# Designs tried in a protein design chat: VH-VL binders against q09693r1to98. Part 2

Target 1, 98 residues: q09693r1to98
Amino acid sequence: MKILASSTNYVLHNRLSNSQYEDARSKIVNFGGEFTNDAAKADYIFVNYSQINRVRRELRTIGTPLETCVSCKLIVKIDWLNEPKESLTPGNPYVIWH
Short names: E, the ipSAE of ESMFold2; O, the ipSAE of ESMFold2 at other seeds; V2, 0.75 times the mean of E and O plus 0.25 times the DockQ between their complexes.

## First folded at step 1 (VH-VL)

Design e9 (framework fv_patritumab)
Fold by ESMFold2-Fast, scan of step 1:
Structure e9 (fold): chain C 98 residues (1-98), chain A 119 residues (1-119), chain B 113 residues (1-113)
Amino acid sequence: as target 1 above (98 residues)
Amino acid sequence: QVQLQQWGAGLLKPSETLSLTCAVYGGSFSGYYWSWIRQPPGKGLEWIGEIDYSGSTNYNPSLKSRVTISVETSKNQFSLKLSSVTAADTAVYYCARGYISRTWYFDLWGRGTLVTVSS
Amino acid sequence: DIEMTQSPDSLAVSLGERATINCRSSQSVLYSSNNKNYLAWYQQNPGQPPKLLIYWASTRESGVPDRFSGSGSGTDFTLTISSLQAEDVAVYYCQQYYSTPYTFGQGTKVEIK
């Protein structure tokens, strides 16, 4: 998939079952993306949350505050991976702005 | 045309639990965040909390210990429970829709339910 | 929490004249990554729920008359009604959605002079 090709991706495990997490990881790799265990290295952060305040809190816990990111991250709802038809732009309903 | 219909108990005694339900008609329940917002008579608006179709919730910290919002996706309904009510909880309670893409402002509102807490 | 303060609390304006309402946030609601202000304006008529007028500080909601406009950035915002009509008599609220809890201003009542 063009928008994930050569991208580095992180999946926030919170609120996912192990099965959902592994499924998301497999889809990312299958679409041509690379997976990372370090959110600070990621271009896209996939989450199973609706609101930025929860994402901010969880990312601060793992040492990647949104306010101090060295590379601005695009935060994406994980269910986008099931229907990746659209570009990951601010107008995409699966993108959580920050 | 999408509309919100709300209902629940209008008169409560102190210490009781407030219970309100909101139903979504004419549109998809998924893809949105659904909020409860209240307004005491003659005063401003206070956001209570929100829920999405998967049951993920955010609550106003000032009310978090007393609030539970739940969803029944098969019925396109979401509900508010507020425990241990006092006269300060007297207000019109609204349910409202937030767009995922427009994130956290409210474009569609229910008509409101007046809840009065008195002994 | 981000505190929202409106001014004035009440405003009396003659029909056809400009009404200006101010809203101030205790913290910036501008996000640098997308250059968006997370600020909305609502109109509330007696006995009715609030109605969305403006979002992203300056984007007018579909169906809202063009006499309503929003401006400002960061912490200082303004709602302007360029030519007040009788149906514009209402209470107006600003709201931030930058962070939870979402918070509203105390409201500004607009009346005909």
Scores: ipSAE 0.006, ipTM 0.577, lowest interface PAE 14.6, mean pLDDT 81

## First folded at step 4 (VH-VL)

Design n1 (framework fv_libivirumab)
Fold by ESMFold2-Fast, scan of step 4:
Structure n1 (fold): chain C 98 residues (1-98), chain A 122 residues (1-122), chain B 112 residues (1-112)
Amino acid sequence: as target 1 above (98 residues)
Amino acid sequence: QVQLVESGGGVVRPGRSLRLSCAASGFTFSNYGINWVRQAPGKGLEWVAIIWYDGSNKYYRDSVKGRFTISRDDSKNTLYLQMNSLRTEDTAVYYCARDTIFGVVEDAFDIWGLGTTVTVSS
Amino acid sequence: DIVMTQSPLSLSVTPGEPASISCRSSQSLLHSNGYNYLDWYLQKPGHSPQLLIYLGSNRASGVPDRFSGSGSGTEYTLKISRVEAEDVGVYYCMQALQTPYTFGQGTKLEIK
């Protein structure tokens, strides 16, 4: 089965080149996930770990409403897409927030 | 249960050192920045220091710079505050407090420990 | 450093009546991302501080609806619509816009 099946996914564009962003989007689709431009609708939010200070502020601007699916939002290092061996759960080392 | 438990306080003379510990349980410690906040007897809250979730960034109030060092050991789910060259004005209850990175609570101290008392007297 | 000033320093309220506490910052706490980096904390007698309101107006988990935060920029208000005995304690505002994080001097709420 596809490892991202039945998931909605968002990629934070910050400090990613256009090619890195498109590569991440392509990988998400290839792993069975759906891509969204609305982070509030995402189950998984993929971020460039090296930019975490800026990522925090940008996540505030996109707005994650208190009443949405907050329990199903995982912030994931984008590097996980290079070699997805384990499912995205709070215990996964690529998951930086849950 | 999400908990932070401080320890290491005590009574010391000016110029001495103490090391405070803050033990975390019930959450993924490595995902959060943690703060030290102190409160002198009968006084208000005073922020002391923060360490980022990955240990890469540390910030201090000016009055403790060069004397206090914040650190963390994620393998032990423990935060530390090494306090050197203690002064009478450092007398306070010291709390550790979790600083959220993402989600519905951001740059807020959502979980606090019970505190550990540091008394610096002659 | 950003200076936080609270008023009043103390207030006494009859149970069931409203209470209002003000917090002023020496510079705007409104970030370019649209959020106001002002939090409110309550310290009950003999207890650790607890989070009430974050980012200006959002109630923390488990905080009763009677608590509300408002304001933007340099002026903020914490309101309690109907004060209860359990609300006794010292209220602090804190700015989290930049380090060093700074607290107001605190407002002591007592029941008459």
Scores: ipSAE 0.007, ipTM 0.612, lowest interface PAE 9.6, mean pLDDT 82

Design p1 (framework fv_patritumab)
Fold by ESMFold2-Fast, scan of step 4:
Structure p1 (fold): chain C 98 residues (1-98), chain A 119 residues (1-119), chain B 113 residues (1-113)
Amino acid sequence: as target 1 above (98 residues)
Amino acid sequence: QVQLQQWGAGLLKPSETLSLTCAVYGGSFSDYYWSWIRQPPGKGLEWIGEIDHSGSTDYNPSLKSRVTISVETSKNQFSLKLSSVTAADTAVYYCARLGEYTWDYFDYWGRGTLVTVSS
Amino acid sequence: DIEMTQSPDSLAVSLGERATINCRSSQSVLYSSNNKNYLAWYQQNPGQPPKLLIYWASTRESGVPDRFSGSGSGTDFTLTISSLQAEDVAVYYCQQYYSTPLTFGQGTKVEIK
């Protein structure tokens, strides 16, 4: 599957075990996405949060405020990677910020 | 100054639904996350889930199919419902505040409500 | 899930002596990007809710006596009570907040020898 083709993706490690983080990384690559360790370069940021304000605060803590992230298009709940049946658009229930 | 007061059913039969409520006094409600934690007699602590003032929830996957947390922001209250209870759900149930910001440690706790599930 | 394991399960210490409690996580709770350990310690006296003692592995909560200290990094953490007082007889729990679900150790009972 190529559902993440042409996207650069970051995984926010907070609230994920090392196993969950590596699983998410592997799935991103398998779905055709590029993985980055720099949130400021990401099109999509995958998170284990349901609340956008928590994500905003975590991103500030690592030096990448969401408000200044030019490349950032979507914040997506990590669960989407388990069965990505619907494309990532603002209307997708796994998308918590656009 | 911040106080969490909790109440609800103390004795349940198997298959019933547990219902507990927590009210927050003396502090900000909307700036924090509110959680339920339980402790079976003589055992350790298990996180159940959390909610914010807007109703956004996050649940422990082990309980997700049976748990619902809801909020009444006008009353500064949040509530726990746990369906299909069994003897394994016998525990003291605590409401608690998640610490400042994004940090998921607990700085204020309710007194606890003992819930016993038995026939 | 990150599993938290404490040792010992119970500890008997004389008043005024040092008590040491260990906590191990099944994987690192150190976040390399901010160099913080997502670990907290709680004290629970009989019949009462837990009380926060320490967060970020070593930061003491306001109002907590300085005889309590936390140390460690990554997967191995220690709570030390430098001089046990009678009011310190309690069960102590470590908690990780690196990943969800939030998980606690099984607890260590501290009692007077």
Scores: ipSAE 0.023, ipTM 0.676, lowest interface PAE 6.4, mean pLDDT 86

Design p14 (framework fv_patritumab)
Fold by ESMFold2-Fast, scan of step 4:
Order: C-alpha cells, then structure tokens, then sequence
Structure p14 (fold): chain C 98 residues (1-98), chain A 119 residues (1-119), chain B 113 residues (1-113)
C-alpha cells in the first residue's frame, strides 16, 4: 500500500537544493501521491523548516497564506520522506502544523 | 545589544560526551535560529546544528548520530551535547544567532570555547 | 551538500591597494522566486569569532566600512576590499544558506605585502 495514495502534495523549494527538491518530488510519486506546483491545491505541504513561523512567512511570499489555504491539511517536515513509517496525522512528529 | 555567553567544556578524554551551554542576553529566542558551529585549530568552519525557541532542531547529517541540541527557554539558554568524542572533535566551538525571520547567516557569535580531546 | 571553494588560499596586498577574494559554489545559491543569492561573507581576526560582513551576496552589514563590497550571482561570488587597511588582515570565509547543511568555504588569508 502506498502511504501517500489519493493525496495532492506541494514541496516548498526554499532551503532545498535542486537535487533535494527533485528527490522529494520523486519520493512523493513513488509513495503514491500527486505533485502540484500550486500550494493552495495541496493536502500536504513538505518543507525544510522545523519552525512554523518561517513557513508562514514563505507561504505569504508566494501568495498562499497558511491562514487562508482552503485545501491545506498539514505542514510536514521534508525528512519524513526518507522513512515514511507512520501516516501523516497531527500526532506525527514530522507534522509541524495542524 | 545582543550578547552570547558560552561555557562548559575544556579537556575531554576519547569516548566522553562534550557538553556546552550558550546563554542569550538582550534578546528573546523567538524569531531566530540558534546554532553551534565549530572550528578545528588552523582549519575552517563546520556547522553542527540549530534549534529554535520551541525546541525544534536540525543537525548536520555528518554529526547527526552524535549530536543533541536542547533549549531551556525560561533561562534563555541552549546547549550542545556531542557523544563519543575523539581527537578529531578538538576545536573551538561557537554559538551563533541566525538572522531574524529565519535566514541562516550569522550576525552574532559567542566568544568561542576551546575543547581539547586527548588521552 | 553544497561545496564552497575559495580562491586564493592566501593573498598578500600592500596597504591602500585592492584585495579580491573569490568564492564558488558547487550549485547555484540563487533562489528563482525572490531572485536573491543566499551567500554571506565573514571576517575572522586572530583569536576572535567570525564577524558578518556581507549577506545576500552584496548587502553590507550595519557598521561595516564601505571599502568592503560583495558581488556575483548563482555560483561565482567576489568579496572586494577597495583599499586595504592594517585591521583588514584576517581570514575571510564565504557561506551558503540556500540549502542545509549550511557550508563555508575553506577560507582566504589576507596578509600585508
């Protein structure tokens, strides 16, 4: 079973190298997820931040404020993609918002 | 007027755990990242890791298995523990502030603490 | 990891003359969305911690003399000291903050000729 099945996913490029960004996109697809270039359409937003206030700032900068993101369910640390053992729920230690 | 004061290390034997603390004066932890950076004698700078006021950490992958950074927000302090030290860990260790709003260039530094690992 | 390489390793310049230090990244540190280069320069005097000189490749930190300037974009960056003073004898480091882990160049030692 693919752990990201039926999810739409966005990767916030800030703080990622080009190879880390492409690696994250490949892993999302490999785990059954769909990749989107529009953060507002994403169920999960993957970020290379540990602190939510940095994410809020960057999302405002790209025109998708977290407070107004209708589709956004969870903000997830990018390193969850290295070993996605537990599903993405608010109790997951890689989930930093919601 | 921001000041970083650091203490906690000196002479260690191989296999021991390094413990350093940095205290922040004149500024709150909120809005910044707080890093440890080391410099072996006569060599360049190596970033160890960072922490924010909530205790969220990021570590250099080369050191991740041996490093723990923790924060004591009520005391405005953050600390580094590095386990299983060897002579290669001999360095001056600096604490430093990442810029306001979360960009990780370093505008304030502690004075540095020399840690020597020898038998 | 993004590797930072500086050149030269050491540089001897007469007082009042121009000093030029280069820094090259193994991949671009220019973020396309904001068009900013995630590159900083530091000065380290003997026995002291590094001091921030330049951030965003070309923005001078408050209190830093205007003889220091940064330039470049993408993978190739330059720190220029237009008229070397005695207090500028130091080791200079570039740093990228585009991608974790943050990495520094090996350093360039500036000496008086």
Amino acid sequence: as target 1 above (98 residues)
Amino acid sequence: QVQLQQWGAGLLKPSETLSLTCAVYGESFSGYYWSWIRQPPGKGLEWIGEIDHSGSTDYNPSLKSRVTISVETSKNQFSLKLSSVTAADTAVYYCARGYDEGFDYFDYWGRGTLVTVSS
Amino acid sequence: DIEMTQSPDSLAVSLGERATINCRSSQSVLYRSNNKNYLAWYQQNPGQPPKLLIYWASTRESGVPDRFSGSGSGTDFTLTISSLQAEDVAVYYCQQYYSSPWTFGQGTKVEIK
Scores: ipSAE 0.026, ipTM 0.695, lowest interface PAE 6.7, mean pLDDT 85

Design p2 (framework fv_patritumab; at its last look DockQ between E and O 0.05; V2 from the best seeds 0.00; counts 0 for: pae E 8.9 > 2, placed apart)
Fold by ESMFold2, look of step 6:
Structure p2 (fold): chain C 98 residues (1-98), chain A 119 residues (1-119), chain B 113 residues (1-113)
Amino acid sequence: as target 1 above (98 residues)
Amino acid sequence: QVQLQQWGAGLLKPSETLSLTCAVYGGSFSDYYWSWIRQPPGKGLEWIGEIDHSGSTDYNPSLKSRVTISVETSKNQFSLKLSSVTAADTAVYYCARLGEYTWDYFDYWGRGTLVTVSS
Amino acid sequence: DIEMTQSPDSLAVSLGERATINCRSSQSVLYSSNNKNYLAWYQQNPGQPPKLLIYWASTRESGVPDRFSGSGSGTDFTLTISSLQAEDVAVYYCQQYYSTPWTFGQGTKVEIK
């Protein structure tokens, strides 16, 4: 079973080149996840940030503040997609918010 | 070519508030992030924080409780306030541009402002 | 926070000789999907602000002489000045931009021996 099966996933474009962004999208699909362009509908939000307050700022700036992300379970450092050895749980070292 | 010009009071007493302004010339203000970085005399560099044209900020946790960065987008200016200064805040303060394409290295720097906190 | 440690703290090199400066990060700054190291090098001449030399660990900024080169990956990085010139007398800093807070090495002072 693929590691992102049955998940809806969003990638915050901030601090990613266009090629890094497309690479992350491809990895999500390759790992069995569904991609969304709407952060408010995502189960997981992947970000190139280590601090949640910066992510909150950027989500607010693009019009999808974290408070509107009713389905969101985890905000995850995007580097997890490079080496997804452990399942995404609140205790995962790449998770910055749950 | 981008030019950063900075100004503000260079001599403060303990407990005062440090206030510096940086003006950006010859480039796009809205396409970049703008930072403050400080350097105590003869010592290394410390990132203070950053701001974009919309006023979104992020701060070094070590300074977060005392720092405010603000922007006046109509003038292409951003400012630093650091409250409750002590002698440990004596440093050269630089404004700097974060690089192109969301990269977080500093490609243009102001000339620096020495801020001395007297005893 | 990602801690950056440089070595040596200072070095003296004869004019025209090679200078080598090392930088180590407490965590990897390599993003393996794009194979880029989020590592920059700066030069600070006396009385001047820092100047960007190298980004992505090994990419030279425009206008930087080709005697400056960067190498390394993951946690270990090197700045090399292949033939030291008088104008290269400065303090050199590495900086990670993998995650906030952005952090710098403590600096390496380069002098002519």
Scores: ipSAE 0.008, ipTM 0.597, lowest interface PAE 8.9, mean pLDDT 87
Fold by ESMFold2 at other seeds, look of step 6:
Structure p2 (fold): chain C 98 residues (1-98), chain A 119 residues (1-119), chain B 113 residues (1-113)
Amino acid sequence: as target 1 above (98 residues)
Amino acid sequence: QVQLQQWGAGLLKPSETLSLTCAVYGGSFSDYYWSWIRQPPGKGLEWIGEIDHSGSTDYNPSLKSRVTISVETSKNQFSLKLSSVTAADTAVYYCARLGEYTWDYFDYWGRGTLVTVSS
Amino acid sequence: DIEMTQSPDSLAVSLGERATINCRSSQSVLYSSNNKNYLAWYQQNPGQPPKLLIYWASTRESGVPDRFSGSGSGTDFTLTISSLQAEDVAVYYCQQYYSTPWTFGQGTKVEIK
């Protein structure tokens, strides 16, 4: 089973070039995850931010505040996709919210 | 305590590029977001954009096509470039620190630099 | 954009008397999940940069005298100076930090009558 199997995943486009964004989408699919364009449907939200309050601001700005995502389990630094050595759990060092 | 010192050219011709630098003293550079804000003479305040120590930026959409904010973390400095200036860009330019908890309001400010664009 | 409108544009108050400044946002700045109003107030003395007075609509920044207080919620906010001092002659700005771009009110000039 692939490391993102059975997950729905969103990538926050802010602070990513178009090529970085497409690369992240490709990695999610290669790891067995489904991609969504709607943050409110995601299990995992991948971000190019280190601080949760900044992510809350950006999600609010795009109309999908974190409170509206009933499925959200983790917000994760996008660099995890480059070398996913450990599974995504609340204790993973790339996780900034759970 | 925390001090922001800013410098750069104060007089520009139309179409030139505005360039300002802000140096941070007395505090942690890497723990905060850093911002540029401008104030045309006798008018209100306009947020230009912000940057963190890693180089991640956000810009006011009204200025985004002309603005570059950059960081030199080894010197605790960040800079503003605004291309293709006109007389409408005449303002006092401030660097500022965003507050610790939200990084959305400004708790420390530089002294300001008047930039005048000749007509 | 969230537009911030202050009233009055200028205000003359006798030394030791109460000054009241109003700020209205075009959209609510109350974030329901934490029940916080994303609103700040700044003081700008002549020739000086702005100085933070109030955040979260009503929380005083460290070192700000207790004569400054903020109130209000949603779209309507008030800055009150309970007993005006000579050093309080300044322009006051409200700012929303609910959504980008961050925007400021046009300012209210406070003078001694």
Scores: ipSAE 0.013, ipTM 0.681, lowest interface PAE 7.3, mean pLDDT 89
Fold by ESMFold2-Fast, scan of step 4:
Structure p2 (fold): chain C 98 residues (1-98), chain A 119 residues (1-119), chain B 113 residues (1-113)
Amino acid sequence: as target 1 above (98 residues)
Amino acid sequence: QVQLQQWGAGLLKPSETLSLTCAVYGGSFSDYYWSWIRQPPGKGLEWIGEIDHSGSTDYNPSLKSRVTISVETSKNQFSLKLSSVTAADTAVYYCARLGEYTWDYFDYWGRGTLVTVSS
Amino acid sequence: DIEMTQSPDSLAVSLGERATINCRSSQSVLYSSNNKNYLAWYQQNPGQPPKLLIYWASTRESGVPDRFSGSGSGTDFTLTISSLQAEDVAVYYCQQYYSTPWTFGQGTKVEIK
C-alpha cells in the first residue's frame, strides 16, 4: 500500500549497514513516500534507535538539530517499515518523537 | 577524574528482583550515557542497557522485558532493577560510562558487584 | 545483532615475544560517511573491571603502552602486543559500537608460555 503518500522521508544512516539503509530507502519508495538526502526537508526521519537523545546527537553531527527542524513532524523507528500496520501519528508505538 | 561507585544486594533467591545503584563523582554527568554491563563467572561481557540524565533508556533486547534503569540526576546516580532472577543472572555487574556522540565505547568502569542467585 | 567472535580462545606467548589476537564481526562495523571502524579493545585482569586499550580500531587510549596496537577494517580486526610483558597476562575483549545492542567478543586469554 501507499501509506507514506505525500510524505518526504529521510533515513538516518548512522548505525545502519549499507544494505539496511538501501532496504529502508526502497521500502519508503514502495510505500509511496519521497526520499530526501537532507534531513531538514523531511516530514519523517527513520532511525535505528530507541532513545531520542541519541537521535538528537546524531542529527546535530550532520548539521540538522532536531530543535530547529521546521519540516520535521515525526522520528520513527526503522522497524515500522517492516510491518506498517497503522498510519504514523504521535500515538504510534514506533514514533519516538513528535 | 571520573569515579563510579556502586552498591546493592549481592545475594538473591530465584524470582526476586535485583537492585543496584551507581553514583558518579567528578566530571560531567549530563554529557554522557551511563550503562550497566554484566559478566557471569568465567564468561564474557553482556551489555544490559543505558540511560542519560533526562531518563532516556535503551535496553539489550534479550533482557528488555525484565530490565528497568532509572536515574536520579540531582544525585548523579543511576540504578538497575532486574526482575524475576534465576541462577543464569549470577554475574559481576558493572556500571560504566559511554562517550559522547558516536563514542559508545566504555572509558570508565565501576569496581563491579558480585550478584549470586541461589535457592 | 552484530556477533563478535575472537580467535584464539587462549594464547600462550613467551615474555618479549609478539602476541596476536583476532576479532571478527558478523557485519561490517565500518561507517562509510566518516570512514571509521566502530571497534574497541579492552584488557581485563583477574578481579578487576575491563580497561579500555584501543578505540576506532587503531587509536590507543591515553596512558596505554606503545606495545599495544590495533589494526583491521570492516569485519576483521587484530590486536597486537609487540613484546609481551608480565603485566599483560589478562583476558582481552573486542567490542563493536556500530549498532545496538553493544556486543563483545567471547574473550581471548593471554598467558605466559
Scores: ipSAE 0.016, ipTM 0.667, lowest interface PAE 5.9, mean pLDDT 86
ESMFold2 (binder alone), look of step 6: mean pLDDT 91; pTM 0.937

Design p3 (framework fv_patritumab)
Fold by ESMFold2-Fast, scan of step 4:
Structure p3 (fold): chain C 98 residues (1-98), chain A 119 residues (1-119), chain B 113 residues (1-113)
Amino acid sequence: as target 1 above (98 residues)
Amino acid sequence: QVQLQQWGAGLLKPSETLSLTCAVYGGSFSDYYWSWIRQPPGKGLEWIGEIDHSGSTDYNPSLKSRVTISVETSKNQFSLKLSSVTAADTAVYYCARLGEYTWDYFDYWGRGTLVTVSS
Amino acid sequence: DIEMTQSPDSLAVSLGERATINCRSSQSVLYSSNNKNYLAWYQQNPGQPPKLLIYWASTRESGVPDRFSGSGSGTDFTLTISSLQAEDVAVYYCQQYYDTPWTFGQGTKVEIK
């Protein structure tokens, strides 16, 4: 349903094809989330990475270091959007940073 | 000037836990990622994992179930623990600095510590 | 994982002659967004840690002699020593830093003929 209601969401395009990126954006909207092009405004950042330090480097490259991101709550593996059965909490297997 | 000094136990028996520490002198500690890399005698290099000043880690998937890297930011030190060692873990272990951002090459290295695992 | 393969495993070159070492990655390490090759080269003398020689495939590290040069793009890379000196006897490693885990070639031993 609306499992992303009241959340602002960003998708890190790196390691995603254009079709995977657009699919992720559409799923976020369908699950009730808002989409943003500004990672610094996101509650949740969706990524096609399994290891957090790679994500941290990519975010610094686009001007949004995690250390200074006040809004940022979770970094989530993109795969969660395929079957969002469990809510996004630090204990969720798809959450790689909180 | 940046110096990495490392120390720890060099002789282990199978099933024991390897423990090594690296101390960083000079330069910035919090602006970089700090890595452990090993090299079995006469063989190539294998990256073990990395950590930053906040404790954020990434490990080589081949070793992830046995590896823990930790940091003591107040001392500019980071440490490696490798559990359940076998003879295959015999190697020289290096600590090294990774560049920030996408600079994931190793520009400063510790001297190395030979770890021998024998029955 | 990205596999790095070097060739040859060893080579013997006379002093003053050109030494050429090749490195191949199992997938491209060229990042299209910044047009950079995520490849480094290291020199390791016996009993010492590796020393960085080249990064971004062709950028020489500060203090490294200009007889060392890197070239290539995508999956095929070359380290060239234009005029071998006695101190260049070492094992050379390539490393990709395009994706984790960071991986190295098996090494190429350079000896004097």
Scores: ipSAE 0.031, ipTM 0.698, lowest interface PAE 5.2, mean pLDDT 87

## First folded at step 6 (VH-VL; framework fv_patritumab)

Design q1 (at its last look DockQ between E and O 0.12; V2 from the best seeds 0.00; counts 0 for: pae O 8.7 > 2, placed apart)
Fold by ESMFold2 at other seeds, look of step 6:
Structure q1 (fold): chain C 98 residues (1-98), chain A 119 residues (1-119), chain B 113 residues (1-113)
Amino acid sequence: as target 1 above (98 residues)
Amino acid sequence: QVQLQQWGAGLLKPSETLSLTCAVYGGSFSDYYWSWIRQPPGKGLEWIGEIDHSGSTDYNPSLKSRVTISVETSKNQFSLKLSSVTAADTAVYYCARLGEYTWDYFDYWGRGTLVTVSS
Amino acid sequence: DIEMTQSPDSLAVSLGERATINCRSSQSVLYSRDNKNYLAWYQQNPGQPPKLLIYWASTRESGVPDRFSGSGSGTDFTLTISSLQAEDVAVYYCQQYYSTPWTFGQGTKVEIK
């Protein structure tokens, strides 16, 4: 029943301190999600960006362009992990791509 | 509209550190990525690296060990440091903006700064 | 790294005649999912910074005269100046933006014959 149950999740490191990154990973696990270090395998990608074109560039830069993530359902602003009031759906205001 | 103004020392001795600054006018600093590119006299262009307003960087692997790009967001400025210079680092250095859609072509350029490393 | 090779290194063309510059990438810069070629062309006049002419291989930047056109796909690209004018005397560069590091061709110098 956990809000991230049965999901594989990636956190883009850009614009996060090491402590913010580890905090996000801990929240993903606490919400029932599985963590991956490979963006191409993720169902959800959590980012500290509001603009999808910036995320596309960063994913290309690390060798995992968005188009290689065949399982990716949503790209989500990282702050959703602090306020999981609403389920992750394409209409959620923290979702920047679906 | 957008204008890039750059400055810094133009003459260095071997083993010194190159230091250049670029100021951005007439546009959003926070919505774009900012790059340094160099051009040896009479030769082609080499991408050095880039930075966003939060300080996140990416560098050309060939230069990564010697390059630091930094940002002063409150001043709309970013800078380049290249350590341990040699004559091979003699070039015109440009600052540039990556295009609006983050597809990494360069739509605005500074006027360039010639940096000469003595023999 | 994707290597970009231009030909010729220099080109002399009479005023009003066609100039053709070729660019070859060491691997494809066509991304099949969006069907776009991640290739740009720049003009560099003497003493000036480069100026963007074309992106996506064939799309002219705003304000670029229609005598400039780009074509090609995958690994082979062409910049054409349909009727050379005096102000077109410059060095022209291709650039790939498919993957980092971003790389440029070595340049093609265009002169009046």
Scores: ipSAE 0.007, ipTM 0.653, lowest interface PAE 8.7, mean pLDDT 87
Fold by ESMFold2, look of step 6:
Structure q1 (fold): chain C 98 residues (1-98), chain A 119 residues (1-119), chain B 113 residues (1-113)
Amino acid sequence: as target 1 above (98 residues)
Amino acid sequence: QVQLQQWGAGLLKPSETLSLTCAVYGGSFSDYYWSWIRQPPGKGLEWIGEIDHSGSTDYNPSLKSRVTISVETSKNQFSLKLSSVTAADTAVYYCARLGEYTWDYFDYWGRGTLVTVSS
Amino acid sequence: DIEMTQSPDSLAVSLGERATINCRSSQSVLYSRDNKNYLAWYQQNPGQPPKLLIYWASTRESGVPDRFSGSGSGTDFTLTISSLQAEDVAVYYCQQYYSTPWTFGQGTKVEIK
């Protein structure tokens, strides 16, 4: 089973070029994940941030505050998609919120 | 008002490690990202990287293999190390504050430290 | 990387005249979800660090005289000094903060003719 199988995934576009954003979406699909344009429905949110409070601010700004992201299990640094050696668990070093 | 004061050795030989420190006065250290930016003589500006109070970093990919930024939160200080320097690393090095939580422009700057790498 | 290109590289303007500096980004720095242009302008006087003038393409930083104004959207931006003063002799830089790495234009030197 692919490492993102059965997951719904969102990529926060902030701090990503258009090329970086599209690359991340492609990797999610290649790993078996489903993509959503609605952060509130995602299991995983991928971000180009190290600080959760900046992510919380951005999600509020786009109208999907973290409180409304009922399905979200993990917020993950986008770089995990480049080399996903470790499965996504709360202890994964790329995870900034769980 | 916020003040950034920086110091470190200004003259290096090739292959040495550049080491600079920036101290933050008159403001909150924990609410912001802190950056290093450099400017070769007569040239433009290059962002080196950033750090927050917890030690979380992000680096310019062009320099990432040689750069370490660290923080001493109890002293409101952050530092730059750049290894294996060459003449191309000769520049004025600035510490700077990234603006509010989500906005990554540089609103306060240190005075700069000229670092010269001898040929 | 988002490349930032300024024009002209230098200009000479008489005191009291208008100075116009252009900045172009290699891709849009307008984020559609908040409708903000992630672009800043800096002034660097000789021997001094850069000083923030403008952010969000058109918002003046506190303490910046109203003769400085920013305009443009997407990939094309302009800094205007409506009536050049002697203290405005400096190099001006644009900077994008849309995506890492943060990048700057090569600079535009403004001099008194």
Scores: ipSAE 0.076, ipTM 0.753, lowest interface PAE 5.8, mean pLDDT 89
ESMFold2 (binder alone), look of step 6: mean pLDDT 92; pTM 0.940

